# Ledger of designs, part 8: VH-VL binders against Putative ATP-dependent RNA helicase TDRD12 (TDRD12)

Target 1, 87 residues: Putative ATP-dependent RNA helicase TDRD12 (TDRD12), of Bombyx mori (Silk moth) (q1xg89r1618to1704)
Amino acid sequence: LSKPKICWSQNKNTVKLKILIAGIEDYKLKIEDRAVAFSANHCDVEYGFKLELYGVVDVNKSRHSNKGQYVLVTMTKLMCRNWLALT

## First folded at step 20 (VH-VL; from Z6 with heavy chain D102K)

Design AA1
Fold by OpenDDE, look of step 20:
Structure AA1 (fold): chain C 87 residues (1-87), chain A 121 residues (1-121), chain B 107 residues (1-107)
Amino acid sequence: as target 1 above (87 residues)
Amino acid sequence: QVQLVQSGAEVKKPGASVKVSCKAFGYTFTGHWMHWVRQAPGQGLEWVGWINPNEGYTKYAQKFQGRVTMTRDTSISTAYMELSRLRSDDTAVYYCARWDEKWDFGAFDIWGQGTMVTVSS
Amino acid sequence: DIQMTQSPSSVSASVGDRVTIACRASQEISSYLNWYQQRPGKAPQLLIYASSSLQSGVPSRFSGSGSGTDFTLTINSLQPEDFATYYCQQYDWFPYTFGGGTKLEIK
């Protein structure tokens, strides 16, 4: 599996991930308490990753959507503090 | 100043092709996705597709898949949209629009002046 | 695709009036909504991004609010140049979609 390029940003309450696969249509994404998993096939390339998150997130308050230019994952932190790293 | 300048109005017959150009000024052309949006007379706005000027990757609305081709020439900061097999309902003003994104929040902050494409027999 | 429904489709008002335009998404789009103004014969211009952020250079009489599915554009103290058509646009889910527009006419 190829690991797509990932960018991330955060504030006190939220961590956001950009999965940079432009033009992607179908993908699988699972947000867990301390992990996020992604898989997709795009232009005959198999993409995938599973990241163990630095902190715990509230799965029920987290979401993802296909922005077309990338997939955006928005995760709500359980602890309201900045993470030293994504993983 | 930042602006997009499009080519002039086009009149085409059904079945023909049209190629509209959009030249960017005042910013790094390859730094922003370029989108195309059209508007039929008296109607709303319809997204056509986008191109990443850096790599040339494109994505089109399903409605136009197979008929539209978006390209760019980075040497002259110009984006192109070609629409083939034209039909009367393709009559519209076609806009190029720069997508500016502040991380995950983006918008079409710069628009071309529009190019009227008329398809009539 | 996500459908964006604007209301009203047209509204008449006078200079100095307060006007509100509604935009509803067929599903949740968080705050990923923009507002554009289009004057007759002109290209659209960005007014509001991220639901409530005022674009640079846009008069402060324009404001946006809302999240989830319901959004509102408000124009306080209408000026003559504000009579135009306004569009909302979502980009939470590909493909991008626009509302049908609201034409603001002079009474």
Scores: ipSAE 0.914, ipTM 0.964, lowest interface PAE 0.5, mean pLDDT 97
Fold by OpenDDE, last read:
Structure AA1 (fold): chain C 87 residues (1-87), chain A 121 residues (1-121), chain B 107 residues (1-107)
Amino acid sequence: as target 1 above (87 residues)
Amino acid sequence: QVQLVQSGAEVKKPGASVKVSCKAFGYTFTGHWMHWVRQAPGQGLEWVGWINPNEGYTKYAQKFQGRVTMTRDTSISTAYMELSRLRSDDTAVYYCARWDEKWDFGAFDIWGQGTMVTVSS
Amino acid sequence: DIQMTQSPSSVSASVGDRVTIACRASQEISSYLNWYQQRPGKAPQLLIYASSSLQSGVPSRFSGSGSGTDFTLTINSLQPEDFATYYCQQYDWFPYTFGGGTKLEIK
C-alpha cells in the first residue's frame, strides 16, 4: 500500500488536506472525530492512509471533494486554535 | 510579461485532425497546469482537459476521451492539443489557459488569444 | 457534473448603472468559484477568484460575493468597457464547469 503525498494547511477554524493524486476518479474517504482515512486505486497503484489528527474535528461540518488535480479534505476544528502538527 | 501565444486558425474537413500549440512566455512553464477550454461560435465555455507540464500527466473531459491528446515540449515551453476525428460541432475557438493556484484556491489567470478551428465539408 | 446556472442570460444597462449577475451551483461548492469577463472577439479574463477576491489589475467597481450555491457578481458604476459577457466557473468538483454566461449589453 502506497501513501500518497499529502499537504496540509490550516486556520483557526479549519484544517485542509490535499491528497496529491492527479487524475484520480474513485476513492474512499472517511472523516472521524480524530482521524481521517483514505483509500484508492489509481493507475494500478493502491493508495491508502489513516491519520490520527492532532485535534478533534466536527465530522458533520467537514467535507471532501475531488478537485481533479488532487482530493481536498476540509475539516472543521472543534476547538478554534492552531494545531502544532497535523498528527 | 506573462502571456500565452497560440497557433493560427485552422480549417479542417470532417474526420481530419488538428493540433493547436500554446507557447508560454514570462513564467516557469512547468510550474502551472495548462488547461484547454473551447467555445463554439456564440456559445459558452467548455472545459476540454488539462496537462501537468512537469510529468506530462493529462486528464480529459469524458466527452473528448479517445479523441483528444494533450502534450507538451518543456524545452520550448509549449503545450499542444490535438483533436482527431473532427466533426462540425468541434468548430470552436480553442483556448489554452494557465491555472494559478494559491493552495486550494485557483483560477485561469492567463489565457491564450484563442485558435479558431473550423470543421466543414 | 455540477451545473452552473447564470441569471439573467442577458441584461441591458447604461453607463453608470449598478449591475448584478447571479450564479447558482447545482450543489455545494463552498467558495471555489471564479468570475471571468469576455469582451467581443477576445479571450476571457479573470475578474474574481475564490468567490470574492478581486484579481490584480481589475477595477474596484467589480466585486463578488456568495458561498455554497449562490453567488453574485456586482459591477458598480458601469463603464463603457464593461459591456461584455460574464461567466462564473466552479472548481470544487472535477470536472470544472462554467455558467452559461451573462451578456451585458448597452441600453
Scores: ipSAE 0.919, ipTM 0.965, lowest interface PAE 0.5, mean pLDDT 97
Fold by OpenDDE, last read:
Structure AA1 (fold): chain C 87 residues (1-87), chain A 121 residues (1-121), chain B 107 residues (1-107)
Amino acid sequence: as target 1 above (87 residues)
Amino acid sequence: QVQLVQSGAEVKKPGASVKVSCKAFGYTFTGHWMHWVRQAPGQGLEWVGWINPNEGYTKYAQKFQGRVTMTRDTSISTAYMELSRLRSDDTAVYYCARWDEKWDFGAFDIWGQGTMVTVSS
Amino acid sequence: DIQMTQSPSSVSASVGDRVTIACRASQEISSYLNWYQQRPGKAPQLLIYASSSLQSGVPSRFSGSGSGTDFTLTINSLQPEDFATYYCQQYDWFPYTFGGGTKLEIK
């Protein structure tokens, strides 16, 4: 299982993840209170990861979309403060 | 100045292929994804596909899958779009467009001047 | 695919007028929406990105607003060079899709 390259950014309210798999079509992504899990098969490579998040997120206010060049995960923080790290 | 310069107009017969070039000036070619968008006469804009000039990875609209090929030559900062098995409804102006992204927000900030491709018997 | 619906498809106005163009997405696209202007015989050019951010070099009479599914491009005090076709474009969901365009004509 290969871990895709991940970039992240944040503001006081949200954490965004870019899962850098260009051209990805199908994937599975699950956002939990304090975790995010991803799996996909792309070009015969199995990708996956499960990150334990530094903070707690509001699952219902979080979303993800396939941008084509990457998958963007936008998570709403439960606590409005910057995280010291993603995990 | 930052600009994209495309090759000249093409006239092709149905079933033929056309290859349009797009040369980038004034910026790091490999630093931006290059997209192609076409516009039939009097119609709107239609996304064709993109290429990452750095690795050469491509993705095409489903409509063109199997018929379009996007390539690049980094040594001359040039992107290419080849469309095969041309049909009359492929008649359109084809644009290359640079995608500029500020983390997750992006846009086509630079466009080529367009290449008219006419397909007629 | 995400359908982008612009309204009106065409509008006539005079120099100095205020014009509003609407763009609706078939589903939630957050603020991942751009606006382009295309003058006759020319390539499109970027006006607004991220729904409301004015592209560098674009006159301040252009503004964009909206989030989610409904977006608006506003042109204050129309200038002669503003008579063109305008397109919205979403990129929240692959593949990228454009609105059908709004042609702004001289009244």
Scores: ipSAE 0.919, ipTM 0.965, lowest interface PAE 0.5, mean pLDDT 97
Fold by ESMFold2, fold request of step 21:
Structure AA1 (fold): chain C 87 residues (1-87), chain A 121 residues (1-121), chain B 107 residues (1-107)
Amino acid sequence: as target 1 above (87 residues)
Amino acid sequence: QVQLVQSGAEVKKPGASVKVSCKAFGYTFTGHWMHWVRQAPGQGLEWVGWINPNEGYTKYAQKFQGRVTMTRDTSISTAYMELSRLRSDDTAVYYCARWDEKWDFGAFDIWGQGTMVTVSS
Amino acid sequence: DIQMTQSPSSVSASVGDRVTIACRASQEISSYLNWYQQRPGKAPQLLIYASSSLQSGVPSRFSGSGSGTDFTLTINSLQPEDFATYYCQQYDWFPYTFGGGTKLEIK
């Protein structure tokens, strides 16, 4: 499985993850309390990864969307504090 | 002074093609994605497609698939949109627009002046 | 595709009035909503990005608010140059879509 390029940012309340695949039509994304998993087939390439997160997120207050130039994952932290790293 | 300058108005017959140019000034052309948006007379805005000027990657709205081609020439900081097999309902003003994004917040911050394309028999 | 519904479709108002324009998304879009102004015969211009952030050079009489599905553009103390058509645009989910527009006319 190919691993897409990712980048991320945070504040005290949220972690945002960009999955840098442009023009993707369909994908699967699963947010768990301490993990996020992604898979897609795009331009005959199979993409996938699973990240074990540094902290715990509130799954019901987390979301994702296809912004066109990338997929954006917005995860609400369970505890409002800065993480030292993404994983 | 950032601006986008488009080619002049065109009158075409049904079945013809049109190619509209959009020249960028005052910024690094390959640093922003370029979109095309059209507006039929008296109507709202309709997205046509986009091009990444750095790589030439394009994506088009479904209804234009197979009829539109977007290209660019980075040496003269110019984007192009070509629409073929023109129909009367393609009569519209065609805009190029720069997508500017600050991490996850983006917008069309600079628009060309528009190019009127009239399709009449 | 996310459908954007603007209301009203047109408004008649006088210089000095306060006007509010609504935009509703067919699904949750967080704050990924922009507002554009289009004067007659001119290209659209960005007014507000990220639902409520004022673009540089836009007068402070313009303001935006909302999150989720319901958004508002407010123009306080209308000026003659504000008579135009206003469009909302979402960019939470590709493809990006525009509202149908609200035409603001002088009374």
Scores: ipSAE 0.800, ipTM 0.925, lowest interface PAE 0.8, mean pLDDT 93
Fold by ESMFold2, fold request of step 21:
Structure AA1 (fold): chain C 87 residues (1-87), chain A 121 residues (1-121), chain B 107 residues (1-107)
Amino acid sequence: as target 1 above (87 residues)
Amino acid sequence: QVQLVQSGAEVKKPGASVKVSCKAFGYTFTGHWMHWVRQAPGQGLEWVGWINPNEGYTKYAQKFQGRVTMTRDTSISTAYMELSRLRSDDTAVYYCARWDEKWDFGAFDIWGQGTMVTVSS
Amino acid sequence: DIQMTQSPSSVSASVGDRVTIACRASQEISSYLNWYQQRPGKAPQLLIYASSSLQSGVPSRFSGSGSGTDFTLTINSLQPEDFATYYCQQYDWFPYTFGGGTKLEIK
C-alpha cells in the first residue's frame, strides 16, 4: 500500500492538506474529528494512509476536491489556534 | 518579462495534422504546468489538456482523447500540441497558458499570443 | 464537470458606468474562481484570482467578490479600454472550466 506525498499548511482557522497524486479519477476520503483517511487506486498503484491529527476539526465545515494536480483537503479547526504539527 | 511565444498561423485540409509550438521565456520552464486552451471563432474558451513539462505527464479533455498529443523539449523550453485527423470544427485559435499556483490559489497568469488553425477544403 | 454560467451574455454601457457581471457554478467551488479579460484579437489576460484578489497591474476599478456558487466582477468606472469579453473560470474541481463569456460593448 503506497503512501502518496503530502504537504500541508495552516492559519488560525484552517488546515489544508495536499495529496500529491496528479490526474486521479477516483478516491475515498474520510474526515473524522481527529483523523483523516485516504485511499485510491491510480495507474495500477494502490494508495492509502490514515493520519491522526494534532487537533480537532469540524467535520461539517470541512471539504475536499480534486484539483487535477493534487487532491486538496480543507479542514476547519474547532479551536482557532495554530497547531504545532499536522499530527 | 515572462512570455510565451507561439508558432504562426496554419491552414490545413480536413484529415491533416497540425503541430503548434509554444516557447517559454523569462522563467524556469519545468517549474510550471502548461495548458492548452482553444477558442473557435466567436466562441468561448475550451480547455484541451495539460502537460507537466518536468516529467512529460499529460492529460487531455475527453473530446480530444486519441487525437491530441502534447509534448515538450526542455532543452529549448518549448511545449507542443499536435492535433490529428483535423475537421472543420477544429478551426480555432489555440493558446498555450502557464498555470501559476501559490499553494492552492492558481490561475493562467501568462498566455501565448495564440495560433490560428484554419481547417477548410 | 462543473458548469459555469455567466450573465448577461452581453452588455452595452457608457464610459463612466458601473458594470457588474455574474458567474454561477453548478456546485460549490469555495473561492477557486478566476476572471479573465479578452480584448478583441488578443489572448485572455488574468484580472482577478482567488475570487477577489487583483492581479498585479490591474486597475483598482476592477473588483471581484463571492464564494460558494455565486460570484461577481464589477467595473466601477468604465473606461474605453475595458471593451472586451470577460470569462470566469473555476479550478476547484478538475477539469477546469470557463463560463460562456460576457461581451462588454462601450456605448
Scores: ipSAE 0.796, ipTM 0.925, lowest interface PAE 0.8, mean pLDDT 93
Fold by OpenDDE, fold request of step 21:
Structure AA1 (fold): chain C 87 residues (1-87), chain A 121 residues (1-121), chain B 107 residues (1-107)
Amino acid sequence: as target 1 above (87 residues)
Amino acid sequence: QVQLVQSGAEVKKPGASVKVSCKAFGYTFTGHWMHWVRQAPGQGLEWVGWINPNEGYTKYAQKFQGRVTMTRDTSISTAYMELSRLRSDDTAVYYCARWDEKWDFGAFDIWGQGTMVTVSS
Amino acid sequence: DIQMTQSPSSVSASVGDRVTIACRASQEISSYLNWYQQRPGKAPQLLIYASSSLQSGVPSRFSGSGSGTDFTLTINSLQPEDFATYYCQQYDWFPYTFGGGTKLEIK
């Protein structure tokens, strides 16, 4: 199982993840209160990860979409403050 | 000056192939994804595909899968789009467009002048 | 694919007028929406990115607003060079898709 390259950014209210698999079509992604899990097969390579998040997120106000060049995960923080780290 | 310069107009018969070039000036060619967008006469804009000039990875719209090939030559900062098995409904102006992205927000900020491809018997 | 619907498809106006163009997405696209202007016989040019950010070099009479599914391009005090076709474009969901365009004609 290969871990894809991940980039992240944040503001006081949200954390965004870029899962850098260009051209990906099908994937599974699950956002939980304090975790995010991802799995996909692309070009005969199995990708996956599960990250324990630094803080708690509101699952119902969080979303993800396939941008084509990457998958973007936008998570809404329960606490409006910057995280010291992603995990 | 940042600009994209495309090759000249093409006239082709049905079943033939066409290869359009797009040369980049004024910026690091490998630093931006290059997209192709076409526009049939009097119609709207249709996304064709993209290429990452750094690694050469490509992705095409499902409509063109198996019929379009995008390549690049980094030594001359040039992207290419080849469309094969041409038919009349491929008649359109084909544009290359640079994608500029600020983290997750992006746009086509630079466009080529367009290349008219006419497919007619 | 995400369907982008622009309205109206065409509009006639005079120099100095205020014009509003609407763009609706078939589903939520947050603020991942751009606006382009295309003059006759020319390539499209970027006007607005991220729904409401004015591209460098674009006159301030252009503005964009909206988020989610409904977006608006506004042109205050139309100038002669503004008569063109305008397109919205989403990139929240692959593949990228464009609206059908709105042709702004001189009355």
Scores: ipSAE 0.918, ipTM 0.965, lowest interface PAE 0.5, mean pLDDT 97

